# Designs tried in a protein design chat: VH-VL binders against a2bn08. Part 27

Target 1, 238 residues: a2bn08
Amino acid sequence: MAEARLQRLLRVYVLDTSALTDTRLRSLLGSGSLDEAVRRFAELIASVRIAYGVEVYMPPTVYEEARRFLLSNGVTVQSFEALAAWITIKPPTRHEIRIPASIVRDYVEEVRARLARGLRVAEEHVRRAFEAGGLYAAETASREARREKLGAIIRGLRERYREATRHGMLDSVEDLDAVLLALEVRGVLVSNDEGVRRFAEALGVISIDPPKFISVLQGLLRHSKTGGVAREEAHSTS

## First folded at step 6 (VH-VL)

Design j0 (framework fv_emapalumab)
Fold by ESMFold2-Fast, scan of step 6:
Structure j0 (fold): chain C 238 residues (1-238), chain A 123 residues (1-123), chain B 111 residues (1-111)
Amino acid sequence: as target 1 above (238 residues)
Amino acid sequence: EVQLLESGGGLVQPGGSLRLSCAASGFTFSDYAMSWVRQAPGKGLEWVSAISGSGGYTYYADSVKGRFTISRDNSKNTLYLQMNSLRAEDTAVYYCARHYTIEGVDRYYFDYWGQGTLVTVSS
Amino acid sequence: NFMLTQPHSVSESPGKTVTISCTRSSGDIASNYVQWYQQRPGSSPTTVIYEDNQRPSGVPDRFSGSIDSSSNSASLTISGLKTEDEADYYCQSYDYSDLVVFGGGTKLTVL
């Protein structure tokens, strides 16, 4: 199984914000609420740390971003801090980390390409607004109907512009810190962000998505449970 | 040459969960946005969810927001729909369909459809 | 939210012409493209018209699409009706507020 292969090779993981904000987290941990999912995630990480010495890291920038998101979405401070207690919160040593200039060049090239795509998206929506404005003004459409149509076009512009410029791109300090920390501790990056993972892999950092991460950890515990039920019932910690 | 094959449907109790998969072949999967469209027995087509080619943008019909999650694995050419808190009203054949952008605009033209997979939610 | 309204059913004799309408409840039908899909019982939908009036490869020229902003409607016209045209037909459009919307479908019977 691909899960067994990862378990054999890897013991250090670094989480970016998407690892804690993934909409599948609730389902993957068998919970009805995000707060319950966070508590179960804490139990899972604690269990593999104690049983297998699996280390999980998170930079402070990711900690703060994840905290803001989770607390805004019904997670209690107590549940979040219970999770954070089993994660090593450590900033990357930014001033000492070196990256190849070729990676920076490729990044700049991609930014330029995405800005060009964003401009095309903007131009298309300007054209649509111009055409819609003419049609609605010529008709007996209400002021409210015209306002609604303009709002929909602006919303579409913002959504498509964000997709063109941000999606699949390393575009935050939090994401960069997670990649740099993974490089520094020689760990596996846990992220469902395509751009973050692409950047990490360009640096030689192995990455997996949050569902795969949870599956690997659950598989470790199920393997132990199936082969050594007595060990689960009588755990020694120190 | 383009093929879309759904799987994962079946009978499930109300409140239960199912994960649908759509295996794509014959084209560069990451270049295309994908949607799930459902059809209740004897009823019309209803759009459920869409995901951009890179997977970063997801969209949902109001009837499924908070219950369904669309995702994709471009390395495996596979689209997913995680369905939670299923209701009798979710009983339908679920189709995956592809669409694309022209000059930066997605015109939601579903040029290829899968064969569909039946999801039945009943006691 | 906008809706697309189609007649529930239409019928016509072989060799004749039929037109199926698709009326948008709010907003302009011409604001975004309209597609048309054909579905036979037990089969997946297939496209007969995309982007208001374009035909995919393999679709006969008997199928045509049009937009009428004055009635806020799209129309699918099928000329020279053949028995194999008997199917359900769906119009579909979109916007960035409601995203993708399908019409209720029209059952075409060729008698």
Scores: ipSAE 0.000, ipTM 0.386, lowest interface PAE 17.7, mean pLDDT 83

Design j1 (framework fv_emapalumab)
Fold by ESMFold2-Fast, scan of step 6:
Structure j1 (fold): chain C 238 residues (1-238), chain A 123 residues (1-123), chain B 111 residues (1-111)
Amino acid sequence: as target 1 above (238 residues)
Amino acid sequence: EVQLLESGGGLVQPGGSLRLSCAASGFTFSDYAMSWVRQAPGKGLEWVSAISGSGGYTYYADSVKGRFTISRDNSKNTLYLQMNSLRAEDTAVYYCARHYTIEGVRDYYFDYWGQGTLVTVSS
Amino acid sequence: NFMLTQPHSVSESPGKTVTISCTRSSGDIASNYVQWYQQRPGSSPTTVIYEDNQRPSGVPDRFSGSIDSSSNSASLTISGLKTEDEADYYCQSYDYSDLVVFGGGTKLTVL
């Protein structure tokens, strides 16, 4: 049972949006353009599917998000659809998937705690803005200097609020769908998000980051033999 | 009554490994996050690691990241701390402690503590 | 990250009142709840105050907690001091990453 499950996990992957938006992937797949990187990614996935039966899944919510991002960043429709052709776009069967109540309870408690911390962060920055405004009103200061000070306080609020409320937490429908789909197909989740990966692990889903995913697939192809024909060696050591 | 009972402490050489256990009773173990807190001889309390009730979320102090692993077996009502690459500075009494939140919107506090188990790392 | 600073020791006579401070080195002390633990020699810690100023059942009303944002400090106050109050006292809070932070501890002597 453990052996069969291990074999299954090496062949089935589910992508979240970060698998296609991670800036490190461009250098791993090719640096010419994002469009070229997407085409090379399509070739990589196609090759491992044909040679090893590797299955790659993506929920529709992730597909839509990835499509919007890539098309807005210079990727052609043709290149994206070439990639999508080798990925199984499938929603998780949400009404049939069961999650232990303990995990849901932990999640609800963390959300509530983080919302309370976020409010405290907001209150602290309101205080800072009020005090800074009083100082600038008392002293002779340009409107430019006052606007820059307010802008700095608002940027500080946004950064600390994100840390208090979002950092390390599952916070999107796209991410949840990727985790649920990975659970359903008994596959490995490919994600760059710590909170998503921790939630997946709580459900018994193994996760890896996008660079590790690319490395594994490229490693399979370097040692592959398809149709009885061996691949050319990457290094000239002979 | 709520009870937490640590075990697994002892003498170990630098670079060695040790696994601590904390047996919980008197409450629904899976409903509570748990921590390990240590205290070096004659020194103060230092938080080491925490784990959520489901076991899905783990947290570590910078001094132990990459060396210690917290885990739990909810079917056995037991909390664990796997300690690897032990250093002389890890010598301490290790307590397990239960997290409790009154409001569900605030930070936890430690409402119950075990008796502690001594870990001595020496040459 | 931040440190919680307590005095190393305090002393007072039986029947008097003592106050132990806990000062946060950076960030607002009120950003997270502050708890206080009592540890008698040879014993495990026990909670005397949680959520800044709340007492667990069984803790005498002689124990109280407070927050002072102007000094960025939390305080534990023990009135009507008794010899059994001799112990080490630790404050504790959390940062935004959910990491637990303890104060260095204060030894209370009743003489």
Scores: ipSAE 0.000, ipTM 0.415, lowest interface PAE 15.4, mean pLDDT 82

Design j2 (framework fv_emapalumab)
Fold by ESMFold2-Fast, scan of step 6:
Structure j2 (fold): chain C 238 residues (1-238), chain A 123 residues (1-123), chain B 111 residues (1-111)
Amino acid sequence: as target 1 above (238 residues)
Amino acid sequence: EVQLLESGGGLVQPGGSLRLSCAASGFTFSDYAMSWVRQAPGKGLEWVSAISGSGGYTYYADSVKGRFTISRDNSKNTLYLQMNSLRAEDTAVYYCARHYTIEGVSDYYFDYWGQGTLVTVSS
Amino acid sequence: NFMLTQPHSVSESPGKTVTISCTRSSGDIASNYVQWYQQRPGSSPTTVIYEDNQRPSGVPDRFSGSIDSSSNSASLTISGLKTEDEADYYCQSYDYSDLVVFGGGTKLTVL
């Protein structure tokens, strides 16, 4: 690992939406409320920026997505703006970033394969629904029994279709922007999304999940004897 | 015969917490999904959250995700709604309602409703 | 996500027929079931129609439901209006992501 790469691992980060919407955020940074967790996150980022010059970025598309989610989920405008004040909001220079054609080709092939799998999942569930309908038409089956059978088939379709088409795939502009920005600033991507992280890896971008990100930042502060464990912090009310 | 009785409502300050309960009787509680539906004073109905009969599947309206937690205790025939980080906009009568489900899948036909419990969020 | 739009109010004389519409903003109205609830002041909602056009036991056949895919709407029709039909009426549907949506409600006045 080059010295420059090691320096970037500790000092420059790009946040994906999942870094701010991860369900573990409340337990890692706060207690009981997402608003409190967001405020604690702001304090943590501010502390490492002041003490170690750590830079944290996010693209405007991620900023807008995270803002909508957090404000819809009990986070105050004041708490979100306190967090945003310590993050550099910057778009990737899309028209100047080049991606190897081999990566694009592989992505297109994967999309094609997943669409074909999704169609097969749909066809299988249409068959099951048809067969189940025929069976229940022969009986004076209750409304409840018919609803149960149809509901189970629909649930199976939804679950298998999502698994076939969306799991482990880069599927949003916001996620793409986060990867492109990380590539541009030569930073570490913070994401809990497997598809986003796989795409980043293909481009040579180092990625970590939100718990590891928080751990790294807390480790930096602990080295200076100024940091504490977020969980213990969150449980203290005195 | 089927009875749903809400409790736990009251006055709470913005940012505060409150826990609602819904006591069910007259039917096999674990066979039914349950939802919370609210109605602000003089306004319409708004769905808040749902839980499957087993408790294995939970669903939330975007306005309450991350703040509210729905749960149930089938041994006590009771549904709960834990409300955190309360806002003025959460002021409403909260109804519990039952609907039939299998493995979390429902057509959301609310066949029985409780009488409602008033939650007021203000200083 | 989608919205269900109802007229804010409708009025009609006793013995006449009234129709309340419920229009879906995106996605097919027929893709998921539509229910209709009646709410009188100070009381909980009760169901008058479920699964597009079904009546619960005890609801008179004067109440009927229908789906019109051409206008992307559901309708509640009440014939032979009686004064006790005066209430707020709500349509409700859902999508496959388990988002449950209520219409804004229609106040029915019978004069």
Scores: ipSAE 0.000, ipTM 0.400, lowest interface PAE 15.2, mean pLDDT 83

Design j3 (framework fv_emapalumab)
Fold by ESMFold2-Fast, scan of step 6:
Structure j3 (fold): chain C 238 residues (1-238), chain A 123 residues (1-123), chain B 111 residues (1-111)
Amino acid sequence: as target 1 above (238 residues)
Amino acid sequence: EVQLLESGGGLVQPGGSLRLSCAASGFTFSDYAMSWVRQAPGKGLEWVSAISGSGGYTYYADSVKGRFTISRDNSKNTLYLQMNSLRAEDTAVYYCARHYTIEGVRYYYFDYWGQGTLVTVSS
Amino acid sequence: NFMLTQPHSVSESPGKTVTISCTRSSGDIASNYVQWYQQRPGSSPTTVIYEDNQRPSGVPDRFSGSIDSSSNSASLTISGLKTEDEADYYCQSYDYSDLVVFGGGTKLTVL
């Protein structure tokens, strides 16, 4: 059960960058523009805070990244600040937070494995470039065809290197700050990143994705308006 | 009501294998992390292994790591423990136990226990 | 890794109060929840206290849990002791690397 701790846990959320930059935000909030979606999100958070005491946090690093993204994608300063007004912006107390050495060890092992994969990807693309150079360095191949082939190999290297080294791994300070803050406030992490969520789970932190977060908040507001109608009560328990 | 029913215990010789099952009923099985806890005759409780509700995460005590495999079939509401390379010190009553959990957070306590199944490793 | 140490046995007369301690060898006892399980002879364990001091439905208020950071210990207290309270009692805690750690168990005798 853990009812008292469970109650606090379900009322406290920490947002990572993906919670505010998810390209589905417009659809999730039923709005035609990102600016409109941000305003509706602000109203939603305000409503659950007033009605249920729901607390929403984000680290300053996430705040700055989300602000830059949203402002560059058509969101006004006023709309963003309206949202931020209902979010508690604070850094995790990094020097006081303790995590088990086993988590750090596993993370270091994963980094090592990914660096090894990245090296193999680099070696494969060096071999391809060498072989292509032999083929396309012949006078029958145009300079433009040779440049096109080299460009394709370099693009393939960058894409596969990123996949080998970064995909599904905790690799940013913003994401780490969100996880550490969630651990500190004993809250639920809101993230669309599988690597971030996996790391959070290893630390015992609950995580949900942005669509689930919005659904939970909307569900809380629907519940408050039920008024005892039998059909509505049945639907609110489903 | 919540029920957990273990089966598959018995007499096995050292080096042998055995598979335990735990049939769960009365709750949504996939919502809960599950553990195996054992108790040697006249001794205390010893945690053996745990598995998350989805089955995506498994954990083992150092004494069984590499020999035992925990798994679950959520479509059949059944938890399993595959025990290989059995030793005399594995002789115990094995309990299936349910953790109260929320996705991503494990409250490492047990709200329901099965009746237990005896595993005897002897020649 | 840490250990939880309990007294091997305790005894008390019916109607009196008994306290069973559970001491953590390293790390703060208050850093993670402590649970208490009761096991009567020939039976499966049942939870009598979870999350330091909470009682499951059906457990009488004679059972209570507490944390003492000064001794780095958790305690299970049973008041108004009855003969049916005779059992082995186990404390249990965890950390994020050690999923489940049990105490050695305490045999309670009511005479």
Scores: ipSAE 0.000, ipTM 0.392, lowest interface PAE 21.4, mean pLDDT 82

Design j4 (framework fv_emapalumab)
Fold by ESMFold2-Fast, scan of step 6:
Structure j4 (fold): chain C 238 residues (1-238), chain A 123 residues (1-123), chain B 111 residues (1-111)
Amino acid sequence: as target 1 above (238 residues)
Amino acid sequence: EVQLLESGGGLVQPGGSLRLSCAASGFTFSDYAMSWVRQAPGKGLEWVSAISGSGGYTYYADSVKGRFTISRDNSKNTLYLQMNSLRAEDTAVYYCARHYTIEGYDWYYFDYWGQGTLVTVSS
Amino acid sequence: NFMLTQPHSVSESPGKTVTISCTRSSGDIASNYVQWYQQRPGSSPTTVIYEDNQRPSGVPDRFSGSIDSSSNSASLTISGLKTEDEADYYCQSYDYSDLVVFGGGTKLTVL
């Protein structure tokens, strides 16, 4: 990438909902409460914006979801607004954004494959339940053992069906908006969701997780400290 | 009387491994699903993993999937949690807990909890 | 794929009644049972309410649970507060995928 393009890419970020709800944020920001973590996050974003021109965006759909989550989990309105003040809230221009037909084709193909896997998982568990029922027809099996076996088969179905159909799939409009906005502003997507990141990557959007994002911002601030010079002598001699 | 007794906790370095055990007594161990639930210092409860009474089905929280393995030895009435690739965020008190079996085949709530064992991941 | 939200803390005098809410962020609170656990400092959690409103043997009738679909919330109500009720309280439910979901916990102070 050209130097100017690379500089923009390293200085422009788009947050999805998981960037603000990641359970690791409290420890990464050295805070005892979520409210304190949000305030420290606001200070961090403000500092890099002022010093280095780092821009942070989020779509309104992500803003509303994050606001609802944080306010319901002990974050004050003042703390959230302090964070939001340093973030540019902007919707992606959905009707004008174009994606390659190959991406749509791949998405449709993946949906079809996942539906087929889900059906296979369901059929396997129906067969297992039928066979287990036959084995437990004998009086020697306790009622509780029969109930546990049926419950285990149903829980196995639920777990494997979720893995077959949902895991690693882009499945929310909030996440889609974050990817589309990142594409539009030519920025880096900050997300903890593998499905969202995979979709972004297919579109050529670079993505990082929230811990890496915080690390990058803290690194920028640490680097500036080593180039500083004390002006105490100048102040005392004037 | 139902009793669950955890052991195996301790100090471990990042990237290390640790195996937790939970010794069960006072009930037919193989008839009950079991879970591991953790609690980081000063924080809330987080479910980690569950295993069916037979051991045929295992379930994991996304945060530990691929790193932790739940298992049981019904002949010894013991539940295990093998923890690999440990990170600072895995630091917590780990509880083993029994699921109450409800008529109609579901297990929902935790009717008995162990005392917990502390796992500290630090250099 | 949802969150259960509780107030971080509540406080009340002995003999009074407190209510702790547990609000589900998406999906119907009534779609799965809600349990409540009590954890005193230095102790393991114990169940005070299961299946929305049932009490385990040994839990006093001062503890009750309810579901309010209009606010998408479960509530734990403790009447006739005693000093030994001072503890952290956690709600818990299951998502559609059968994953265990805990609320963030509420610290009850009885002063």
Scores: ipSAE 0.000, ipTM 0.379, lowest interface PAE 17.5, mean pLDDT 82

Design j5 (framework fv_emapalumab)
Fold by ESMFold2-Fast, scan of step 6:
Structure j5 (fold): chain C 238 residues (1-238), chain A 121 residues (1-121), chain B 111 residues (1-111)
Amino acid sequence: as target 1 above (238 residues)
Amino acid sequence: EVQLLESGGGLVQPGGSLRLSCAASGFTFSDYAMSWVRQAPGKGLEWVSAISGSGGYTYYADSVKGRFTISRDNSKNTLYLQMNSLRAEDTAVYYCARHYEGVDSYYFDYWGQGTLVTVSS
Amino acid sequence: NFMLTQPHSVSESPGKTVTISCTRSSGDIASNYVQWYQQRPGSSPTTVIYEDNQRPSGVPDRFSGSIDSSSNSASLTISGLKTEDEADYYCQSYDYSDLVVFGGGTKLTVL
């Protein structure tokens, strides 16, 4: 039964949005543009699907997010649809999926801790704004200088608030759907998002980053071309 | 609808005291700094005093320092001006005004109807 | 302390354009925002321009504000002058020492 599970783990993958937006994708596929990378990725997935029956899944929520991002970043409709043609777009069966209460408890504790950190970041920046300004800022003479100072404080708040509350956290429906679908199809999650991967790991879902995913698929194709399964199963009889 | 209603004006003798009130409605009172601005009959506008939203900081024109005290009760959405040692030159219509303020901006966006204070023997 | 100086009165015919100046005696006029208030006889002031050149909701685009650094002054310009524009107009600014400073006011007469 271990062999059957291993075969499923090597042949079933679920992509999140980060799998298609990884900046390393262009160099790994030897391409100069994101559009070219998407076309080469489509060819790679098509090849392993045809040769080995590799299945690649994506939830509709991830499909929509990936489409929006890629089209707004220079990928043509034709290139994206060529990729999507080799991916099975399927929602997780949310009402049938069961998650241990211990995982939900841990998630709630982490959310609470991050909200507390976010509040401290907000309080610190309110103090900074108050000290830098007020009704009249004693050390700032011009409206433009005061506006620039306020803008810098607000940017600092936004950056540190995001770091405190959202970085490394499962914080989107798209990411959750990718994990749930991977759990349902008993596949490997492909993601470069640490928070998504950590949540998947807690559920017993194996995850890999996009460079490793491409490496595995390319390795499968090389093995086939150098004398694969037929040779290994050869029975010498006289 | 933002509304500011002043009351407490009247006739008072020189050296006397008077307390003005401004009832605010239609906005979160504690989020806004408030000012008193006066206008003598037939004359221009003169700023008198300001108070921060929390009430922690107060400001006064030199002409009223030591005689007038600005205060607020955020639980009652009411602004006050306690006027002591009144002089003939304090005769004016007193306006309650809400101001938008920040590091880079300041202006009066809403004004009350005004209340007349007459200091005369 | 600084002062904001306005002409005492201006007069113009309906349909014409009028400009009211507000000159700062000390320091740069552009260092702090200038506001403009309109006061009709018997009424409270209302804001017609804030932050040098911005119009509040409900103020017609015939009203505009500008800053002239060469004369160290702010200006309120009213085009397509109407009888209902007849009022007193006040400029206002501030600095570190003076929280609020008003100009002396300009009486606009529309004849």
Scores: ipSAE 0.000, ipTM 0.384, lowest interface PAE 13.0, mean pLDDT 83

Design j6 (framework fv_emapalumab)
Fold by ESMFold2-Fast, scan of step 6:
Structure j6 (fold): chain C 238 residues (1-238), chain A 122 residues (1-122), chain B 111 residues (1-111)
Amino acid sequence: as target 1 above (238 residues)
Amino acid sequence: EVQLLESGGGLVQPGGSLRLSCAASGFTFSDYAMSWVRQAPGKGLEWVSAISGSGGYTYYADSVKGRFTISRDNSKNTLYLQMNSLRAEDTAVYYCARDYTEGVKDYYFDYWGQGTLVTVSS
Amino acid sequence: NFMLTQPHSVSESPGKTVTISCTRSSGDIASNYVQWYQQRPGSSPTTVIYEDNQRPSGVPDRFSGSIDSSSNSASLTISGLKTEDEADYYCQSYDYSDLVVFGGGTKLTVL
């Protein structure tokens, strides 16, 4: 409940890349295609900006990354630009923003640990591939069976490597820019990335995930359509 | 000589609150991540929470998320665990443990405190 | 979430060698380091092995650790068993989401 109250008082949001690449975007916006979801998202942001003065920001680095992802996944240039038209795109003033050295120290320490774990994951999957190759050759398995086994090992490597090195970690310039911009504009960070949100929280930046963000914006519009707070306040006092 | 001395344990009723402390000495406290690990009577070890050297990053076991808060005061060389909405299942000896930080952080507990007993009972 | 499974108890005679296994239920045991802790009754745990196979200063050469990815297990091996080795032994590893996971513990009896 405290988080819902805080969101009602806050009118500034900053999107990171995960806010626009969340696989739930289609279902959250009641859409059959990602292109339609992007158009509905644009309409939603436009509506709350006009009605409530809600401001939505993203840094240029996030804009470029989101654009590449969406266009590669069936979103048209027209639909993406329609969304971008209602978002303020600006970089954080990196040279003016100060971060405590203790946070940087912890970050460097975690990066080193994750790199070491990633190497172990890689070494193990190299061993598995070597052993599996020997087994399949000995058993005279088909080329297709061998390719399937190798593919499974590679998929396992990719999944475990990502978990070891990237999950829960701030690991891109795009993510850092989103956090820094949120700190600068005193806004709420919208991210589905655990590492980005953890880093933001360490700096005192409030963060929410994309489903929460969409829910809050839709809630604002429902409130408007019912003629204001009268019904909600009556139920609150009961 | 590294020492970790815990205090604050005791008897508390279900739904109550308790704050544990761990006084550290013999090392630069702010250079090390710290953890709380608990052990129910006659049971095994269960990790509860961790905090980075700066206090900027905190981590919690799912069983305590939203109820427990780990914190530290580097000026006093002290680690804390604020426990709220306590349940009978939280009854355990709570250990303060130092996370090894010699280049690779992977939650190796090189020094442990003596433990402090928390009993959640009516 | 993953579990680390250890045998409940192991027993062996003085001077012999014992091996305690620690099997990971999901994900690769080799993805993250495995530590081993010794706990005598009424005492705090102490580390006997860290980072799969490293010994802290003061831990005898009789203690060794290993990883076997084919069985998805870590092992603690204690050679030349002494009565002072009687204790509970816990393996521990890391996961990105849960951070720290302990095995259920193994009671070692030297008889």
Scores: ipSAE 0.000, ipTM 0.407, lowest interface PAE 16.9, mean pLDDT 82

